# Ledger of designs, part 6: VH-VL binders against Uncharacterized protein B0228.1

Target 1, 207 residues: Uncharacterized protein B0228.1, of Caenorhabditis elegans (q09220)
Amino acid sequence: AVVTPSIENHKMENASVTISKVPISHRPRGFTAGSDSKKLAVQRFKLLISDFLSDAQLSKSIDVAAVGMHKGKSMDDILDDVYTRLRRTLSTKQISELAKAQKGLVEDLDEKSAKLVKARVKRMIVYSFDPAAEQIHKYATRPSMAFALIAETINERFVGSVKDLIRDVLTPKEYDIFRKHYHPHIFKLDNIGNNTEAVRTTTHETF
Short names: E, the ipSAE of ESMFold2; O, the ipSAE of ESMFold2 at other seeds; V2, 0.75 times the mean of E and O plus 0.25 times the DockQ between their complexes.

## First folded at step 1 (VH-VL)

Design m6 (framework fv_masavibart; at its last look DockQ between E and O 0.17; V2 from the best seeds 0.00; counts 0 for: pae O 14.6 > 2, placed apart)
Fold by ESMFold2 at other seeds, look of step 13:
Structure m6 (fold): chain C 207 residues (1-207), chain A 121 residues (1-121), chain B 110 residues (1-110)
Amino acid sequence: as target 1 above (207 residues)
Amino acid sequence: QVQLVESGGGVVQPGRSLRLSCAASGFTFDSYAMYWVRQAPGKGLEWVAVISYDGSNKYYADSVKGRFTISRDNSKNTLYLQMNSLRTEDTAVYYCAKGYSSEFYDAFDIWGQGTLVTVSS
Amino acid sequence: QSALTQPASVSGSPGQSITISCTGTSSDVGAYNYVSWYQQHPGKAPKLMIYEVTNRPSGVSNRFSGSKSGNTASLTISGLQSEDEADYYCSSYAGSDTLVFGGGTKLTVL
């Protein structure tokens, strides 16, 4: 029922329903719908997670993820689908940068440990996003409604908790090496506003 | 069975308007971007327009921008092309097309049989 | 003129392999992995043969394969058959949510 001027301009061509008689479909709690949500998800991903990918690459990745979540695919399968599609769109520069990061990780850890570090990072992402994917599958009647749910999930608090889990699942040495080669260009691993924790820790340690 | 059926083609004079429809069945229509592609007699394929799954984003070829409007009604599983200020150069078979997957930028895996629009005086 | 350049025609004998080229720019074929190939028999709608440069949809013969190098994509048809005689179009994402087609190639099976 509530229309903004930007949304109204897009929906004026599609407005064909009267609100006085035809009930709207029930929406999931706490979510808004529309393509603005996909743009918001891209913006939040770039701000909080990674600016390595282009807007077009992220937009396609979100489409793949939304379809998978709507169909009830596991997050492991969804991430594999996203990566499979995404790798075909990477520029020569992006491929070179990923190869350099992987080479550095292997040189500093060895090949087996580098594989385990990356697998643990993926596992924490899967574990953290599974509940959101289940909610999207339960409530989104179409993949397009998943964009709002994805955008709402990608927030500073949630992403910060995922980054904390990644730090906790790796040894300090493993984390420092992973961060050295991937942060901040490929993955942003520092939390926004994290200096509040440093201040609190320092205060308690003085007593 | 996935199917797209175009309708609304015909013979019109230059400067007139025509509205094409594309009825979709056999897939979740409101999860896909939808496309119009045209083919002039004896010529190749020309992309005309695309509309996002919810109708919020619409893009057009330069040759039709400002004259054509793509739209969709997801409750009716129907895609539309409103063609205003028609020119003889708009004479073509008009196809609607569905993306191969639910991703916005994918290839067109399902095509209708097309509807002929002839613009002549 | 089309944005992607294809030869106007190619020909081959049954059993041969042929390749159809599709040359774009660094802003389309060279920038993205969204190259598709379509087969169109006379009086019929186009049929998708290859998507995302190399992938075949279900039901398309493995005699059809796709590749690209730099700004040029290629469709290769091996073991030519009479039924392969058709027009072939490439397409590519061209940025800014736009799509472009090649001018088409008429394949004649001699």
Scores: ipSAE 0.000, ipTM 0.468, lowest interface PAE 14.6, mean pLDDT 80
Fold by ESMFold2, look of step 13:
Structure m6 (fold): chain C 207 residues (1-207), chain A 121 residues (1-121), chain B 110 residues (1-110)
Amino acid sequence: as target 1 above (207 residues)
Amino acid sequence: QVQLVESGGGVVQPGRSLRLSCAASGFTFDSYAMYWVRQAPGKGLEWVAVISYDGSNKYYADSVKGRFTISRDNSKNTLYLQMNSLRTEDTAVYYCAKGYSSEFYDAFDIWGQGTLVTVSS
Amino acid sequence: QSALTQPASVSGSPGQSITISCTGTSSDVGAYNYVSWYQQHPGKAPKLMIYEVTNRPSGVSNRFSGSKSGNTASLTISGLQSEDEADYYCSSYAGSDTLVFGGGTKLTVL
């Protein structure tokens, strides 16, 4: 009943500060996030969230998101803009896989419950990222600066917190069924036990 | 105002090298993927190469792979194509083109005038 | 050879509608919605007319429309005008970070 509320927004602000204070000796000198921020955001998205989309689809989605965040659009509107662009570019294989996942979700729950599960997952994504989008709007002076802020936001600790929130807002049965049909190909729902800040040898830099 | 201008074309013998340049103006060059497309005399368009906005990713058509190198200098707003081991089949007008976005697979909304490369004995 | 098949020529009279086909495979046109159309007048660089199957860039007349069914994309030009006489090329993403063009179609306005 009384659960410490998830304050993902404040954790993101603290996570951003924590990330920026990582000792310089743990960051590769030859790869600076600012010079390759969009590529880094794509790489982190594929590692932590999903490799369902192609590099081209992700790059364009990040463009749409960065412009929207710079202009101060809500995260709901930004996600709708990204979807509108993406639906035109999905391959027949991707469409088939999404249809199969939706069909399985409906068969194992029912149509109403499947819609509610997806709505709650989307709601948690909006809740978690909306404050970061507002911060980007407030501080980014042009859309390209938002790439660096997006790449910094997509880190193992923050993404793990979003995944935990998704798990918390679904019943155990709803979560298991959602995971069965969407994980890992469409969404990576398991948390990696290692924080990338501690595992320098697996990447060229730490968060 | 938005413009792409190719240069460096000419007549060379087979086996020689040429470097093409493409000067960009009127847009934020480092926000877009850039392309080379060629058109042999009396023939259709053929994609040659693409380079990402920051130069970190490069892809080539099979017909030129291993012989041509695409590059860019974002500080000079310039795209390059280094063409080595030229063959008579490489004779074409070479266009540089700007992608609509930073994606490799978007449309090409701005094209240069082209520069003619003729490879003959 | 070109990966995408277009008719070598099409013709129409002013005011008519014409359609240019672009047939690929399940690995390009059939797999992706990254189809573009380009107009090229003699001696000129190509001009983008349609991108992402159906979208027009700003400044392109709504007389130009695009569609796709299965492995075939189509460009339709309504209200044909003499200035539309040109070569038309389709292109598609073909996987593995590659693009392919059609062989081109010469449109003649009679």
Scores: ipSAE 0.000, ipTM 0.473, lowest interface PAE 13.9, mean pLDDT 80
Fold by ESMFold2-Fast, scan of step 1:
Structure m6 (fold): chain C 207 residues (1-207), chain A 121 residues (1-121), chain B 110 residues (1-110)
Amino acid sequence: as target 1 above (207 residues)
Amino acid sequence: QVQLVESGGGVVQPGRSLRLSCAASGFTFDSYAMYWVRQAPGKGLEWVAVISYDGSNKYYADSVKGRFTISRDNSKNTLYLQMNSLRTEDTAVYYCAKGYSSEFYDAFDIWGQGTLVTVSS
Amino acid sequence: QSALTQPASVSGSPGQSITISCTGTSSDVGAYNYVSWYQQHPGKAPKLMIYEVTNRPSGVSNRFSGSKSGNTASLTISGLQSEDEADYYCSSYAGSDTLVFGGGTKLTVL
């Protein structure tokens, strides 16, 4: 069975340290240490941005996020700001090498190596999608998050649709369910940090 | 500060062509998907077309597919809509709009003032 | 007709609460969390009020809230004020790289 990661009994008291060392007095009013969903979002965001960035790009991204948090922006707005900054700061060489790496992982490998990579991609999709529940689960691991971000950036510039790759790795039944409900938003970069909120509610209901 | 300004609207006869422009300022234009949305006089909103941040992906409403072409010039911060084989039912105010995120269809957070296109015989 | 169903009109008095529904299918509103709401005053461009079902952009009053249950999304306006009088539109991703709007609801503040 494929199951969305749970934050039940999750303990992340210092989650803000993972993205930035923003003092408590400077945190936006909507962000509290007692919010499990906000803590998890910060940690997942940190894991995503540290996975493929240079130290300078990571530092710059943390600064952008810290400013957004101080101004009281939502996590989605902060993620969008950082993604916008990252795309502008990626060099032509980094973009080219990421495109070559993605093609090599998927398209340019020999048949046996390509099957191994496709199996890993399928595992990442399965962790993000539950065919039995007809629901998309949130990203479970750093590699899935990094791959999603890179795939979206590369796909828009150099490669065909991520849907074509997914069609190749899913069974016909899995692909039919996925196609019906979840394309084109296969990987939500602005929503990577909201795992528990997406699972618990589709609304901002107060508890 | 953040602004979208449409131009190119006017009165044209059925079967003719018209090109709309949308000048963007105050944000990083080359980082967002851009949209065209129209509204016939006294009627509701209708999505027309979308273009990805780099221009490589384009999608259209069925009603305009094959007749309209969306394009962008990121060096000029300008969005375009080329409208061919115009019909009377294409009469509407045409808005350009900025996508909220890099993903398609999330939301339209910034809108232009609109430009009126009247197709009449 | 529009792909998403909204009531043609709703009305309320100042200080009261009103709700506008937006009903789709299991292939659009029911399938995705990409529901947004727009406010349009006569002669003006639409303004984003709610995105991704529940989120308010900066500068939008907390009197506006969004929700979704099954195939129906809702916009609720509390503490109704005269300046809220406008047309309101919902939109949703509908699959197959298409976006759809509701027919719009005219809100009258009595």
Scores: ipSAE 0.000, ipTM 0.433, lowest interface PAE 17.9, mean pLDDT 66
ESMFold2 (binder alone), look of step 13: mean pLDDT 93; pTM 0.940

Design m7 (framework fv_masavibart)
Fold by ESMFold2-Fast, scan of step 1:
Structure m7 (fold): chain C 207 residues (1-207), chain A 123 residues (1-123), chain B 110 residues (1-110)
Amino acid sequence: as target 1 above (207 residues)
Amino acid sequence: QVQLVESGGGVVQPGRSLRLSCAASGFTFSEYAMYWVRQAPGKGLEWVAVISYDGSYKYYADSVKGRFTISRDNSKNTLYLQMNSLRTEDTAVYYCARDLSYDYVFGSYGDYWGQGTLVTVSS
Amino acid sequence: QSALTQPASVSGSPGQSITISCTGTSSDVGGYNYVSWYQQHPGKAPKLMIYDVSNRPSGVSNRFSGSKSGNTASLTISGLQSEDEADYYCSSYTSSYTLVFGGGTKLTVL
């Protein structure tokens, strides 16, 4: 149900916002039986990213935060600063929903897993909206294209973060199954055409 | 509350065509992948085809590939199976099933099934 | 091509437990945790009893349980009752991105 947009196809910018409309009670293919907490965490993570992408206040806040990013601070300090500013610009209702989504994302996870998920979400948000990236600056005169690029970057990093999160809890064999069946880009390129063999013979290191 | 009703079955000669329909109600049809599964008289179940929630992805059993086409009309809450170049071995009860999986491009199991419609291919 | 292998029949007495096996290969049952089980009474559509190896849908009795070891999945029915008499089919996802069914097992409650 999630398609990763291509940088060359900015018409697909709305793909990422459909994530929040997917029923979280359904079971995604590529997940181990009895891993409901993992499946739920992944779906909650999708909802969190989708909600950030559709928020105009977040876009405004990111532009302000980006001015401060280049002050010679450590990466962790910059991430904390940007994320704190993002939260401060949200309405009381949006802060409540964000807190609820973040709590829901990690509430079924152990302490170590929750910490890793929180760190990855914060990193993805900051990196995806870094206006110092030449690509974002290139599309500054076309707001819809800028948002499409940001959405594509978040979707790509979202898939990467989901792989990392799930890899921590799956066996190597289960992870291989997950990458072959859950990654929309690989599915689209290799499973529709006559290149299905490439998917099956690809090593785990390709992901 | 969830209901799937198949129709379009009948008796047809080898080499001809039939179009099966599955009318869905009681759920948001456009959010689910859908399957066709068949069962020859006195035999077991055989998976036929699956279609993603938006119709973008379709997969077929090797026995029907190139002859059958699965499609859907989300505005009418209806799933279709166009069966061309019918053979006597296609004689079966055809069931429509809803996919329980969130990953709509990969069917894995059906949580609700229709009553089935009989297709008899004979000369 | 290859359907999953199930015993043609199995029988038990009321109150007893029985197990139905479903054997595949590393490209289906052994390679994925997407095994489902269906119950079919004569003249009726199949009903989902187990999905993702061991999960029960709402409304399915806890007398039904599923498991998997290597290339073999198993459906266990405890406390057998006369209404359990039916055909049982296993199903698995495959490395070809298709679904395959077992040959079916007729359960008789004596």
Scores: ipSAE 0.000, ipTM 0.430, lowest interface PAE 15.8, mean pLDDT 63

Design m8 (framework fv_masavibart)
Fold by ESMFold2-Fast, scan of step 1:
Structure m8 (fold): chain C 207 residues (1-207), chain A 124 residues (1-124), chain B 110 residues (1-110)
Amino acid sequence: as target 1 above (207 residues)
Amino acid sequence: QVQLVESGGGVVQPGRSLRLSCAASGFTFSSYAMYWVRQAPGKGLEWVAVISYDGTNKYYADSVKGRFTISRDNSKNTLYLQMNSLRTEDTAVYYCATEGDLYWGSPEDYFDYWGQGTLVTVSS
Amino acid sequence: QSALTQPASVSGSPGQSITISCTGTSSDVGGYNFVSWYQQHPGKAPKLMIYEVSNRPSGVSNRFSGSKSGNTASLTISGLQSEDEADYYCSSYTSSGTEVFGGGTKLTVL
């Protein structure tokens, strides 16, 4: 029942998200088919996290993720859907850096650990790709450090307003799934980048 | 207004090559992925190739992989399709397309901006 | 040879309503709410008429509406006009992450 102060009761230009895309059992709290408040919440979310992805990549990622969440998919399945869609528009440089980072992170790891690291890298790429991806890479000396830097950026953005919007948009079941899968991601990144201080200060209970 | 204008189509013999061009205007060309979509006579639409906004990443339909090359020149706002080893089944009208404005709630590529198309006929 | 099944033709008189169906499987139309409809006049490029099952782009007449039930999506044109005479194609997102198109339906206005 949380109301975001920045959401206005009006028609949104170029908004195409509708609740009728999902079964009744998976509809968000407080929204109905054709609800302008649902469209406004999605637009507000886009504005809050625009720095993570270009406008085109962010819009498409939110669209794919929102549908997956409303269908009750796991976070890993949602992120796999988003990654598959974004891959067509990702630059060769962004794809090359992902492959390079995955290879560096899984080298000398046992099979189970390698699978977990690959899953975490997929999750990070969804939230970190934007036109500035080249600059982010340029600042890192090792692949693990690039991921630590990206993790700090993600951590900073998921404080305050974003958690409330996610709560408003998702059904209780979808929010529970999102919360559970996001939590493991944040804590596992602690072990990759040697930047445990920044990640540990994040309160996962509020997200 | 967004405009896409294709050129370079014509009649060619099997095994030969042809290069298509698409001149774009009315939007920031360098910020959008671009697509080639074809339509064989009397048939439906078929996605052919896509290129990222900066030209570094490309994907192709299996039917053209290894024979066609998509490229772009952002300084000239122009998209290209180099078609090699042409086959009779490549006969189609080739359209240049882009999504334009973002359509929320869909992983699908909505082509709301199309060129007029250019006909490629591969026959002996 | 199209992935989605449409009737080859449909006809109506001016002022009437007609409906064009687009049938797929649970891995495309039935599995996702990402269906688009395109209108194509002879010798012209396709024009997007409907996206996300039922949404219309700006500039598209309110006479065009879309819906979906199970594995079948439908395009309905009300108040039929002679200018609506064209080929209509549906498309859908698939479980493989690609888009597929229907074979097209020729609408004839009597």
Scores: ipSAE 0.000, ipTM 0.395, lowest interface PAE 17.1, mean pLDDT 63

Design m9 (framework fv_masavibart)
Fold by ESMFold2-Fast, scan of step 1:
Structure m9 (fold): chain C 207 residues (1-207), chain A 126 residues (1-126), chain B 110 residues (1-110)
Amino acid sequence: as target 1 above (207 residues)
Amino acid sequence: QVQLVESGGGVVQPGRSLRLSCAASGFTFSHYAMYWVRQAPGKGLEWVAVISYDGSNKYYADSVKGRFTISRDNSKNTLYLQMNSLRTEDTAVYYCARSTYYDFSSGYYTPLFDYWGQGTLVTVSS
Amino acid sequence: QSALTQPASVSGSPGQSITISCTGTSSDVGDYDYVSWYQQHPGKAPKLMIYEVSNRPSGVSNRFSGSKSGNTASLTISGLQSEDEADYYCSSYTSESTLVFGGGTKLTVL
C-alpha cells in the first residue's frame, strides 16, 4: 500500500522539507522560512494559532455536518443545524468569542454573530471535505488555513526554526489534537477496485 | 468495482451545443470532486473543468471558460458537462475522472486521477 | 505548446531499461514534488502509474519508477515488456496553482 490513514505514518523528528517548497502564492501572509525574524514569525504564528484554536472548538460541528451530508442536507440546512446545536451547548459569551472577527468582543447573538459563526463553520467544513475549493488558492490569506498548511507540513516535511516555533507555540495536547484531526483519512491510491470515500473525519478531543 | 461511463458524444456543427454525462458506480459519488479532461485526436491531455463534491465550487480551463458548464446530480451519481458555442478546436475524446489526492505536506490539491471513464468522442465539424 | 517537454518517442528492446524525461521550469517541476505519470494504450483511457514524483499506486509493477533532478522528472521502466508499449504523459502542479501536462512520449518495444 502506498498510503495508510494513520498518524503513525508521520515522524515529526524526521521531517525534512522547508516552506520554500510551497508556492509563494500559497505561503502564509507574513511568514517565510529564513526571511522573517524569529520575533515576527512567533507573533504571526500566535495569530494563526489563535484562529486555529477558535476553529478547533468547532471540531464537533464537522461530525454533525458529516451526518447532515450523509442525509443529503444542503449547506444552509447543515449550518443552521450546527448553529442551533452550538447555541444550545455554549454560553452567549462563548458564541461571541467564536464570532470575533477582529479585536473586540461581540457580546450579542443577533444576526451578525450568527453569520460570523456560520462563516467559520463553513470554512472548517469546506477545508475538511472539499480540497478542490478555493482554499488551495487562498491559504496565504486565511489565518486558519495558513495554520493548517504549516501544521500539516510539520509531519511530512518540516525542519529547522519553523519546527521549533510550532513546538514552542503548541502544547503536546494541542498538537496531538491537530494531528488526529488532519490525519484521519488520506486518499488511498492503492485501493484500485475498492470503494473509497474522500471524507475527512474530526475527533471529539478538546484542547 | 469503481466504474465511470461517459455518454452524449457525437458530431455537431460549430456554434451549437452538446451535453455530456458521466455515470458513476462502485463508490460514494457525493464524496469526490470530479474532473473533465479532453484529448484531441493524436494530441495530448488537457484539463477542462472540475467540480467539488457538493457542486458548490467549479473551475474551468481558460479555453472553455464562459462556454462550458460543469454540474452534477449526486442523487443520480451523474456528472455533466454542458458545452455551448462549440468550436472545431473542441473536437476531442472527453473523459470524466475521479479526483482522489490532496497533498497534506503542502496543503495543495493536485488533480490526480485514480479512475477514468473510457471517454466519449465529440466531433465539431461543418 | 505543451508546458512540459517530453521526447516524442523512445524505444527499447525486451528486458532493457528506458527512461522518459519531463522537463519544465522552476515554477512547476523544479520547485514542487507533484509530478504524476500516466500510461495510455491506443483507444483506452489513461492509467495512473506514478504520483508525487516517485510513488506507485497499488497494482503498478515495481518495474516502473519515478525520480526528479532539478527541473526534470523521469519515468524509468526496467525489464521492458511488450505490454509497456504505450503513450506516457507527465503532469505537474505550477506556481499559478494550475495543472499542466507534457506532450506525451510514444514508447516502442522493438
Scores: ipSAE 0.000, ipTM 0.417, lowest interface PAE 18.0, mean pLDDT 64

Design p1 (framework fv_ponezumab)
Fold by ESMFold2-Fast, scan of step 1:
Structure p1 (fold): chain C 207 residues (1-207), chain A 121 residues (1-121), chain B 112 residues (1-112)
Amino acid sequence: as target 1 above (207 residues)
Amino acid sequence: QVQLVQSGAEVKKPGASVKVSCKASGYTFTGYYIHWVRQAPGQGLEWMGRINPNSGGTKYAPRLQDRVTMTRDTSTSTVYMELSSLRSEDTAVYYCARDLYDSSGYEFDYWGQGTTVTVSS
Amino acid sequence: DVVMTQSPLSLPVTLGQPASISCKSSQSLVYSDGNTYLNWFQQRPGQSPRRLIYKVSNRDSGVPDRFSGSGSGTDFTLKISRVEAEDVGVYYCMQGTHWPITFGQGTRLEIK
């Protein structure tokens, strides 16, 4: 198994740095620095589940999500992994309250609103671990941006900088396992793009 | 035989900085993390941070992040912990502890003898 | 931060009798590799901490068989089957699973 690093702040900041290669004129209005997007995304994520989680449990949720991102899982699979891990550490009361909150977000909304809520949650996780993925999909619709060049630049910097941070957090033995078994596909942006439609729809309606 | 030998006792005034050393021997220095833990008189153990002697990479406890700096010298197999802006609450025994690279989690197998730091006016 | 809670805080024991110390964590200590990084340390008066147990139940070399660790998830126990005079000191549990690393508040074992 892959060690779960608790480096979400360093990893999010490092991933956010990759977005600095995108021209400021092509960034979403108000998205000037990755750290600002990271802070806002974390605050929004806290608003969704923090009533049921301690700061430590929230941090662990982010760590679980980070591992899923590195394995190239879809956002839906990552959210399932987060909830599964939390169920193992939460009391029966906390599990019940979390399930109730989840049902309230989806079941009580009309079809369009339910899709927007789901997209918003996916966007928060994307912003936290790969804000560049949202930028790529947003700019793909603009003829003035060379999507392939943007994707290449962001992917290359993401792979390099995240790899170095992971190396510093993991033991040499854990890093060797991580590199050997997961490296080829853990930085595959296509796995984030599996939820592209929902993320793009939410972002477009917000901006 | 594995040994972690720390520098001697220090007496400092409030606002000063202190730098404690931990010299490792009997093993491959770059194969193990070194952590710092402190203990105020009559109180429990508080983790301060760790350094990776191979990379120089550090992780600090959030409470101390703005005041603590950890460094190492691979030529002398020594790690250093510097704590700035000292207050009376920093009076404690400071320990270094080793952690195995082959271990996925943190297990602190060997400890230094401790360095007493007293902050008094 | 993960809160580690020990009980009792003070443990007076008669020589030759068993002793038991509880350690509870505010969240699961199971790591992604399936291992649980819960350690127990002994601190004799005036000495540095010495590790007794690692990964819940594994004794360090040189640690007497009378010491044993058990538990899972969030609830852990250190047991001494027959307390000896040399066992006097403070016992700490430590979690090595979550960042930052945290310790229990300590249990002082005293001879009656």
Scores: ipSAE 0.000, ipTM 0.412, lowest interface PAE 21.3, mean pLDDT 65

Design p10 (framework fv_ponezumab)
Fold by ESMFold2-Fast, scan of step 1:
Structure p10 (fold): chain C 207 residues (1-207), chain A 124 residues (1-124), chain B 112 residues (1-112)
Amino acid sequence: as target 1 above (207 residues)
Amino acid sequence: QVQLVQSGAEVKKPGASVKVSCKASGYTFTDYYIHWVRQAPGQGLEWMGRINPNSGATKYAPRLQDRVTMTRDTSTSTVYMELSSLRSEDTAVYYCARSDYLFGELSPEYFQHWGQGTTVTVSS
Amino acid sequence: DVVMTQSPLSLPVTLGQPASISCKSSQSLVYSDGNTYLNWFQQRPGQSPRRLIYDVSNRDSGVPDRFSGSGSGTDFTLKISRVEAEDVGVYYCMQGTQWPITFGQGTRLEIK
């Protein structure tokens, strides 16, 4: 069964889950491409953040990004690849929305449009990072638990300030929403004697 | 129609540098990667590197990394390949070629469109 | 680097007869995304290379159906069902699975 990721109507509960108890083969790994993972990623992005791209365009962006990651491309090259594919599918309405966001000269519209689309795709990638969506639901029967485990994976993969990276691409309103639902510090990591343990102590539950 | 037009033949002395151009037309220049491939007389094809015309990001063959530089000018839809410290072994025909994306396909397609080639001769 | 080995290197063929060219890679060309990035090119004397086949078995537009590609993993084949005079040239396989991109050494097809 696919668990819908929803955290909009939640209640506080004490929840202890230790990632060290999850088999290594079932722990989150690199970005996973697949129809179920894509559906989960699209649902998660739509729930937490507004975008002008269609579900089909978001799914295509995820596919292109996954290929780039597997080829060892940099984030900038991945964003270039995604933008190249998306340009061919933009509707008149989407082009109009891009034009409304531009404040510069018409002669540099393409460059500014590229920057805006890449920023939105960057936001999508951050929210849709789920290397083991189907396996996580075996250990996180509640949507908030699944989200927290994915958040831990994002925190581990992005060295440096995950909050600073996210803040750079979100609007103030979107950042406020994200801050309430993404808790990179609810996990306690302990790396002693070549052993690593992760403990989560609090989460919000829905349904 | 897609067209890649390269600059004319060059004759250089050992130790000099050469800069070859490739002018694109018939498509959106910034949407496709341009690669450079060379062919020594009577020999096979050797990949040199590629450039993303949108970002300017490059990736070079390890053997050539310290001698090759690829750049682009978006205002003229032109890619440049400069090879320095020329040796007699660099005598070759140099081709530019486009990576293509098939409609609905996920992966980039390599080299459906090629330039006509630029002969570079390195002689003393 | 991935080494691409073609055989034969010289292929004399009678007009109207079939021709077959083998290409072997030193490593599997199946990428982590499940795709196999193996292309075939034709180069006629004095001309730029022309792509015939992409991703193992897909013909480019305008390429006659007498050309076909097949294979998997490390072993690939280009077949010409009925060789015509215009098919004279050198044929190259290419892998795009790993950087740097590498080509086979080429197979020269000649009419005997």
Scores: ipSAE 0.000, ipTM 0.422, lowest interface PAE 18.2, mean pLDDT 67

